# Designs tried in a protein design chat: VHH binders against q07589. Part 8

Target 1, 356 residues: q07589
Amino acid sequence: MSRILVIGAGGVGVITALSLWLKKESDVSLVVRSDYDRVLKHGYTIESCDYGRLEGWRPHHIYSSVEDAASAADNQGYNYIVVTTKNIIDGPVNSRVSNIIRPVLEKNKELHGPQLTTHILLVQNGIDIEKEIWAEFPREQYRYTVLSGIQLIGSTKIGSGHISQVGQDHLSCGAFDPQDAAAIQAANDFVRMYSNEGQNFVEFDPRVRYSRWKKLLYNAAINTSTALVGLDVPRCLEFGVNKKSTEIEVFHPAMREIIAIAASEGIIIEEEFITMFTEITRKKVFKPSMCVDCEKGQLMELEVILGNPIRIAKRNGVATPTLSILYNLLVLVQAKLKERKGLLKFDEKTATLVDE

## First folded at step 29 (VHH)

Design ww3
Fold by ESMFold2, fold request of step 30:
Structure ww3 (fold): chain B 356 residues (1-356), chain A 122 residues (1-122)
Amino acid sequence: as target 1 above (356 residues)
Amino acid sequence: QVQLVESGGGLVQPGGSLRLSCAASGFTFSRYWMNWVRQPPGKGLEWVSSISSSGGETYYADSVEGRFTIIRDNDKKMVYLQMTSLKTEDTAVYYCAREYTYGSESWFFDHEGQGTQVTVSS
């Protein structure tokens, strides 16, 4: 039975743990931080379009920290670490994913040496999210694989220990390194362990890099623009100069830049998706996730969606005038969000940030 | 295994009508929005119409508004495109495709079937 640690107890992480638990092929642990005491005493209340109503539900184990999970009962370690937290590397509890998972990797090594390969599934948006892990955990010291999860799920935490899932769980899981046979096998095994036929949808993704770059067309151009101005997609398009400037001067150029960056990395994305993604969203009154995060005062996944592509572009000599403007303005929006949350302090007498 | 099977295309004269069908299997049909997209000769794919998972919301490209109607039957796992007042520029291969749209999450899946040819000519 695989031992799986799910990190992050928002709407995504709780349903991830529930799906694994229901399949009865894994031993499921969940890190529950702020809701820990409530969930320990009362369990979760879940209203799920996939699984129905559950009261008082818990996975096999819950922990208040990753450190506690790593040192937990039986000293067995974990076969899988599933990271469902947003990747906000410029946030207040500024931890790279490498720092979040390190206690588990160290404990697995202590307990098993090279006998246990740890499979790290990143259920997070963006590109280059795996590179930090490869850089910080040398293969001669650690046994692991890195897997990609692109998850579409309409699930939110609506109160302490209360989850509402209104959109069916759809997970695409694959290996970041298509030459890593162990990672490919681990991704296929996860697909099997996560699939509850007729209730969720789970598939293996043989082309993770293509999938993430293609998703970035929408995320880097449309999601970011809506977040910058606080408008749904149809309003962004209709309010443009002559009802045209938003697509002609913002969406399409940003998407063309992403296509060029992807090409510089050997990933070919079809240009027809530029108009397809624009037209399919034109009339649907819908605020994408980054816009919603900003409205709720939540920090955005800015670096993995815009920062990382721009860094690749700079390294590869690809011009990004549109993406760069979007990024630099959104850096200011992110700073405004941090200031509102008390994470930045501006001294109005000196017109400077308060130093550490 | 996801399967989308388009049918109902054919040769019609301008002003004529056709009804396209898309039979779905391999996923929970009632949980996905559905789209019709088309590929005119020598051109890229273009979006035609969308219908929400419940059928309560429908959307149309300006070029087909008022002439095409998208309909779904969740019990039979079918989506249809009723086409009227057809024009030569409607000539294309038509495909259906899934869409995920719930809360703040949205994604537009590629078509997966062979499509069905619609040819509008004198």
Scores: ipSAE 0.782, ipTM 0.912, lowest interface PAE 1.2, mean pLDDT 92
Fold by OpenDDE, fold request of step 30:
Structure ww3 (fold): chain B 356 residues (1-356), chain A 122 residues (1-122)
Amino acid sequence: as target 1 above (356 residues)
Amino acid sequence: QVQLVESGGGLVQPGGSLRLSCAASGFTFSRYWMNWVRQPPGKGLEWVSSISSSGGETYYADSVEGRFTIIRDNDKKMVYLQMTSLKTEDTAVYYCAREYTYGSESWFFDHEGQGTQVTVSS
């Protein structure tokens, strides 16, 4: 039986753990950083469109930290690490994915050496998110694969130990390295272990890079711009000059720049998606996730959504005037959020950042 | 295997009516918002209409508002588009597509169907 550690106990993480648990093909552990005592004592209350109402639910194991999960007396090594936290590389150092998974990866190595390949599933937004892990853990010293998870779901924590899922879970899982046979197999195995027929939707993704670039059309253009201005998409469109400027001068150019960056890598994203991503939200009053994060005073996944694409663009000689402006303005917004959270210190007497 | 099969297209005169059908299989139909999109000649895909999972909410592009009606039957796993007062500008290949959400975000995956041709001509 596969042993799976889920890191991140938000709406996404809890439902992920629940799905695995319900399938009964995995030993499921969940790291609960907040509400640990409550969850330990009372379990989760879950209102799920996929699985109904659950009271007092717990996975097989609950841990208060990744370190606790790694040092547990009954730890026999984890086959999978599922990371559902936001990828915020410019956030606190401890929130970096490599640092999050390190205790478990090291323990796996200690327990089994090269006999255990650890599969790291990143259920996160953005592009090039696997590179930080590859850079931190040399292949000569560590046996692991990195898997891509693109999860579409409407799930949120609405209280301590209380989860509400109003949108069906759709997960696409694949290998970041398309030539890694072990990763491909691991992704397929995960799809099997995660699938609850008639409840969630899970599929193998043979085109991880393509899928991530395609999603970036929406995230890099619409999610970022709405976060900047604090508006839902319909208002952004309607408030534009002649009701056209937002679409013509912001959304479409940004999306085309993403397409151009992907093309520079030989990945062809269909132009039809430009109009589609705009039109599907034209009549629906919703704020994208990055906008909501910003309004809630939470750090945004800015670097993986805009920073990395722009870096690729610069490397490949692709012009990104629209994305660059969005990025540089949102960097300031992110800094404002950091300052409010005490992550940045500004000395007003000298008008300079305080050296950390 | 996810399948969406569109039908009901054809040649019609301006002012005429046409009813499109989409048969869905391979997924839990009743849990997805469904959409109609179309691709006019020489143009990209454009959104036409959306219907919520339960059918309680419907949305339309401005260009078709008041003329088109989207309906679904969850028992039969069908989505329909009743088109009235058709115009030459409505000429396109029509596709049905699933809608997905990521939190408060919405988007489409690739449409699986071949589409159905609607031609409005005098």
Scores: ipSAE 0.024, ipTM 0.488, lowest interface PAE 4.2, mean pLDDT 91
Fold by OpenDDE, fold request of step 30:
Structure ww3 (fold): chain B 356 residues (1-356), chain A 122 residues (1-122)
Amino acid sequence: as target 1 above (356 residues)
Amino acid sequence: QVQLVESGGGLVQPGGSLRLSCAASGFTFSRYWMNWVRQPPGKGLEWVSSISSSGGETYYADSVEGRFTIIRDNDKKMVYLQMTSLKTEDTAVYYCAREYTYGSESWFFDHEGQGTQVTVSS
């Protein structure tokens, strides 16, 4: 039986753990940083559109930290690490994915050496998110694969130990390296272990890079723009000059730039998605996730959604005038959020950032 | 596997009517928003209409508002598009597509069907 450690106990993480647990094909551990005592004592209350109402639910194991989880791995270690936290590169150092998974990866190495391949599933937004792990953990010293998870789920933490899921879980899982047979197999195995027929939807993704670029059409253009201005998509469109400027001058150019970047590395995203992403949300009044994060004073996944694409563009000689402006303005918005959270200090007397 | 089979297209004169059908299988139909999209000749895909999982909410592109009606039957796993007052500009291959709207994010699946051709010509 595969041992799976889920890191991140928000709405996504808890439901992910629940799905695995319900399938009964894996030993499921969950890291619960906040609410550990409550969850340990009372379990979770879960209101799920997929699984109904659960009271007092717990996975097989609960840990207060990744370090504790690593220490408790005994001789079996972990086969999978599922990371469901937001990927915020410019956030606290301890929130870096490489730092999050390090204790478990080190423990696995210690226990089993090259005999255990750890499969790291990143259920996160953005592109090139796997590169951090590849850079930090040399393949000569560590045995692991990195898997891509693209999950859409209407699940949120509504209280301590209380989860509400109002949207069906949809997960696409594949290998970041399309030539890594072990990763491909691991992704397929995870799909199997995660699938609860009739409740959630999970599928293998044979073209992870394509999928991530495609999703970036929406995230890099619409999600970022709405976050910047604090409006829902319909208002963004209607409030534009002649009701067209937002679409023609912001959304479409941004999406075209994403397509161009993808093309520069041989990934062809169909242009028909440019209008599709805009039109599909034109009449739906809601704020995208980055906008909501910003309004709630939470850091955005800015670097993985805009920063990394722009870096690729620069490397490959692709012009990104629209994305660059969006990025540099949102960097300031992000900095504002950081300042409010005490992560940045600005000295108004000297008008300079305080070097810590 | 997921299957979407579109039908009901044809040749009509301007001002005419057509009713498109989409038969869905291979997934929990009642849990998904459904959409109609179309691809005019030489153009990209454009969104036409959406219907919520329960059928309680419907949305239309401005170009078809007041002329098209989207309906679904969850028992039969069908989604329909009643088209009236058809215009030459409505000429396209029409596809049905799954969508999920999760709080603050929206996503659609690639259409799996072959589509149905609608041609409006005098």
Scores: ipSAE 0.021, ipTM 0.383, lowest interface PAE 4.6, mean pLDDT 91

Design ww3
Fold by ESMFold2, look of step 29:
Structure ww3 (fold): chain B 356 residues (1-356), chain A 122 residues (1-122)
Amino acid sequence: as target 1 above (356 residues)
Amino acid sequence: QVQLVESGGGLVQPGGSLRLSCAASGFTFSRYWMNWVRQPPGKGLEWVSSISSSGGETYYADSVEGRFTIIRDNDKKMVYLQMTSLKTEDTAVYYCAREYTYGSESWFFDHEGQGTQVTVSS
């Protein structure tokens, strides 16, 4: 039976734990922070389009911290760590993925050596999210693989211990390194143990780099622009000069820049997707997730969506005038969010930032 | 695993009508929005129409609005495109494709079938 630690107890993480638990092929642990006491005492109330209504539900284990989860696994360890938190590189130090997973990897190294390989599934947006892990945990010193999860799920936490899922869980899972046979096998095994036939949709992704760059067309152009201005997609398009400037001067140029960056990394994305993504969204009134995050005062996944592609572009000599403007303005939006959360302080008498 | 099978295309004169069908299997059809996209000769894909998972919302490209109607039957796992007043510019291979859209979560999948050829010529 695989031992799986799910990190993040929002709408995504709780349904992830539930899906694994229902399959009865894994021992499921969940890290629950702010809701720990409530969930320990009463369990979760879940209203799920996939699984129906559950009351008082818990996975096999819950912990208030990753450190406690690592200690409890002792000589058994974890076969999988599933990270469902947002990847906020510029956020608090304790929210960085490398720091989140470190207690498990350090404990595994100390107690298991070559006997246990832990598979790290990153269910997060963005590009180059695996590279931080590879850099901070050299493969010669740590036994792990890194897997990609692109998850579409309409699931939200609507109260302490209360989850509402109105959109079916759709997960594409694959190996970041297509030459890593252990990672490929682990991804296929996860697809099997996560799949609840007729209830969710789970598939193996043989080309995760392509999939993530293609998704970035939407994320880096539309998700970011709507977040910057606080508008749904149709308003962004209709409010433009002559009802055209947003698509011609913002969306399309940003997408062309992403295509060029991907090409510089050997990944070809079809240019027809530029107009396709724009036209499909033109008349559908909805706010993309980054815009919603800003409205709720939550930090954005800015670095993995815009920062990382721009850093690749600089290294490879690709021009990014549109992405760079979006990024620099969104850095200001992110600073505003950080100030509201107490992560950044500005002294109005001196007009300078205050050291922590 | 996922299968989308398009049919109902053919040769028709300008002003004529056709009804395209798309049979779906390998996923929970009622939980996905569905789209028609088309590829005119020598051109890239272009979006034609969308229908919400329940069928309660429909959307059309300006070039086809008023002439095409998208319909779905969740019990039979079918989506249709009723085309009328066809023009030579409607000549294309037509595909159906999935879409995930709930609240602020939205993604448009590539087509997965062979498509069905529609040729409008006099």
Scores: ipSAE 0.753, ipTM 0.895, lowest interface PAE 1.4, mean pLDDT 92
Fold by ESMFold2, last read:
Structure ww3 (fold): chain B 356 residues (1-356), chain A 122 residues (1-122)
Amino acid sequence: as target 1 above (356 residues)
Amino acid sequence: QVQLVESGGGLVQPGGSLRLSCAASGFTFSRYWMNWVRQPPGKGLEWVSSISSSGGETYYADSVEGRFTIIRDNDKKMVYLQMTSLKTEDTAVYYCAREYTYGSESWFFDHEGQGTQVTVSS
């Protein structure tokens, strides 16, 4: 029976733990930070379009921290670590994915050395999100695989210990390295352990890099633009100069730049998607996720959606005039959010950031 | 596992009518929005129409609005495209495709079937 640690107890993480728990093929642990005492005593209340209403539900184990979960892994370790938190590279140091998972990797290594391979599933947006793991945990010292989870789920924490899921869970899971047989096997095993026939939708993705680059067309061009200005997509298009400038001068050029960057990495994205993604969203009054995050005062996944593609472009000699403007303006928006959260302090008397 | 099977295409004269069908299986049909997209000869894919998971919202490309109607039947797991006043520029392979749209999450899936050919000529 696989031992699975789910990290992040928001709407995504709780439904992830519930789906695994319902399948009855794994031992499910969940890290529940601020809600720990409430969930320990009362469990979760869940209203799920997939699974119905549950009262007083808990996975097999809950912990208040990853450190506590790692300590409890004594003699067994974890087969899977499922990271469902947003990937905010420019956020607090202790929120870095490598720092979050380190206690478990160190404990697995201490207990089992090379006999236990840790499968790290990153259920997060963006490109190059696996690079931090590879850089921080050399293969000579650690036994692990890194898996990709592209998840679409309309699930929200609506109160302490209360989850509302209004959109069916749709997970595409695959290996970042398509030549890593162990990762491919682990991804297929996870698909099996996570799939509840007729209730959620779970599939293996054999082309993870293509999928993530294609999703980036929308995310790096449209999602980011709406976040910058606080408007839904139809308003962005209608308010443009002559009702044309947003698509002609912002959306389409940004998407062409992403296609060029992907091509420089050997990934061919069909140019027809530029027009497709613009037209299919033109009349649907809808605020994308990054726009909603900004409105709620939450930090954006800015580096994995815009920063990383731009860094690839710099290394490969690809011009990104449109993406660079979007990125640098959004860096300022992110700094405003950080300041409001106390993660950044500006001394108005000296007009400088406070380092200490 | 997921299958979308398009049918109902054919040869029609300008001004004619045609009804396309898309049979869905391998997923919870009533939980997804559905799109029709088309590929004219020698060109890339174009979005044609969308319908919400309940059928309560419909959207059309400007080039087909007023002439095409998208319909779904969740009990039969079918989506249809009723086409009228057909023009030669409507000649294309037509596909249906899924869309995920809930809360702040949205994604537009690729077509998955072989499509159905519509040819409008005299």
Scores: ipSAE 0.776, ipTM 0.910, lowest interface PAE 1.3, mean pLDDT 92
Fold by OpenDDE, last read:
Structure ww3 (fold): chain B 356 residues (1-356), chain A 122 residues (1-122)
Amino acid sequence: as target 1 above (356 residues)
Amino acid sequence: QVQLVESGGGLVQPGGSLRLSCAASGFTFSRYWMNWVRQPPGKGLEWVSSISSSGGETYYADSVEGRFTIIRDNDKKMVYLQMTSLKTEDTAVYYCAREYTYGSESWFFDHEGQGTQVTVSS
């Protein structure tokens, strides 16, 4: 039986763990930081559109930290690490995915050396998020694969040990490296272990790069723009000049730039999606995730959503005037958030940054 | 395997009516918002209408508001689009599509169907 460690006990993480647990093909561990004591004592209350109402639910194992999870690893180690936390590479150092997974990866290495391949599933937004891990953990020293998870789910933590899922779980899982047979197999295995027929939707993704670029049409254009201005999509559209400027001058150009960047890699994103991503939200008054994060004073997934695409663009000679403006302005917004969180220190007397 | 099969398209005169149908299979139909989208000639996909999982909420593009009605039957796993007062600009291939709009995320899953052609012409 595969041992799976889920890191990130938000709405997504808990439901992910639940799905795996319900399938009964995995030994499921969950890292619960803030709610550890409560969850340990009382378990989770889960209101799920997929699985109904659960009271007092616990996975097979609960840990207060990744380190604890690593320490508690038996001779089998962990086969999978599922990361459901936001990817904020420019955030606190300890929030970097490489640092998050390090204790477990090291433990696996200690226990089994090259005989155990650790499969790291990143259920995160953005592009090139795997590169951090590849850079940090040399293949000569570590045996692992990196898997892509694109999850669409309406699930949120509504209280300590309380999860509400109102939208069906849809997960696409694949290998970041399309040539990595082990990763491909691991992704397929995960799909199997995760699938609860009639409850959640999970599929193997043979086009991870395509899928992530496609999603970036929305995230890089609409999510970022709304975050910048603090508006829901309908207001962004209606408040534009002649009710058209936001779509014509911001959203569409940004999306086209994403398409161009993808194209520079040989990935063809269909142009038909440009209008679709805007129109689908035109009548829905809600704020995208980055906007919500910003409003809540949380750091945004800025680098993986805009930074990395722009870096790719620069490397490949693709012009990204719209994305660049969005990025550079949001960098300032992010910096503001960092300052509030004590991650940046600005001396107003000297008007200089004193600590990054 | 997710399948969406559209039908009901045809040639109609301006002012006419058509009823499109979509048969869904391969997923938990009742848990998904369903949409009609269309692709006019030479244009990208255009959202037309959406209906909530329960059918209690419906939304329409401004261009079709008041003329089109979206309905679903969860027991039959069907989505319908009643189109009235059709205009030439309604000419398009119409597709049924699942919607992923949960909370703060919006994602449009690829439509799997072949679509149904609607042509409005005098």
Scores: ipSAE 0.032, ipTM 0.543, lowest interface PAE 2.7, mean pLDDT 91

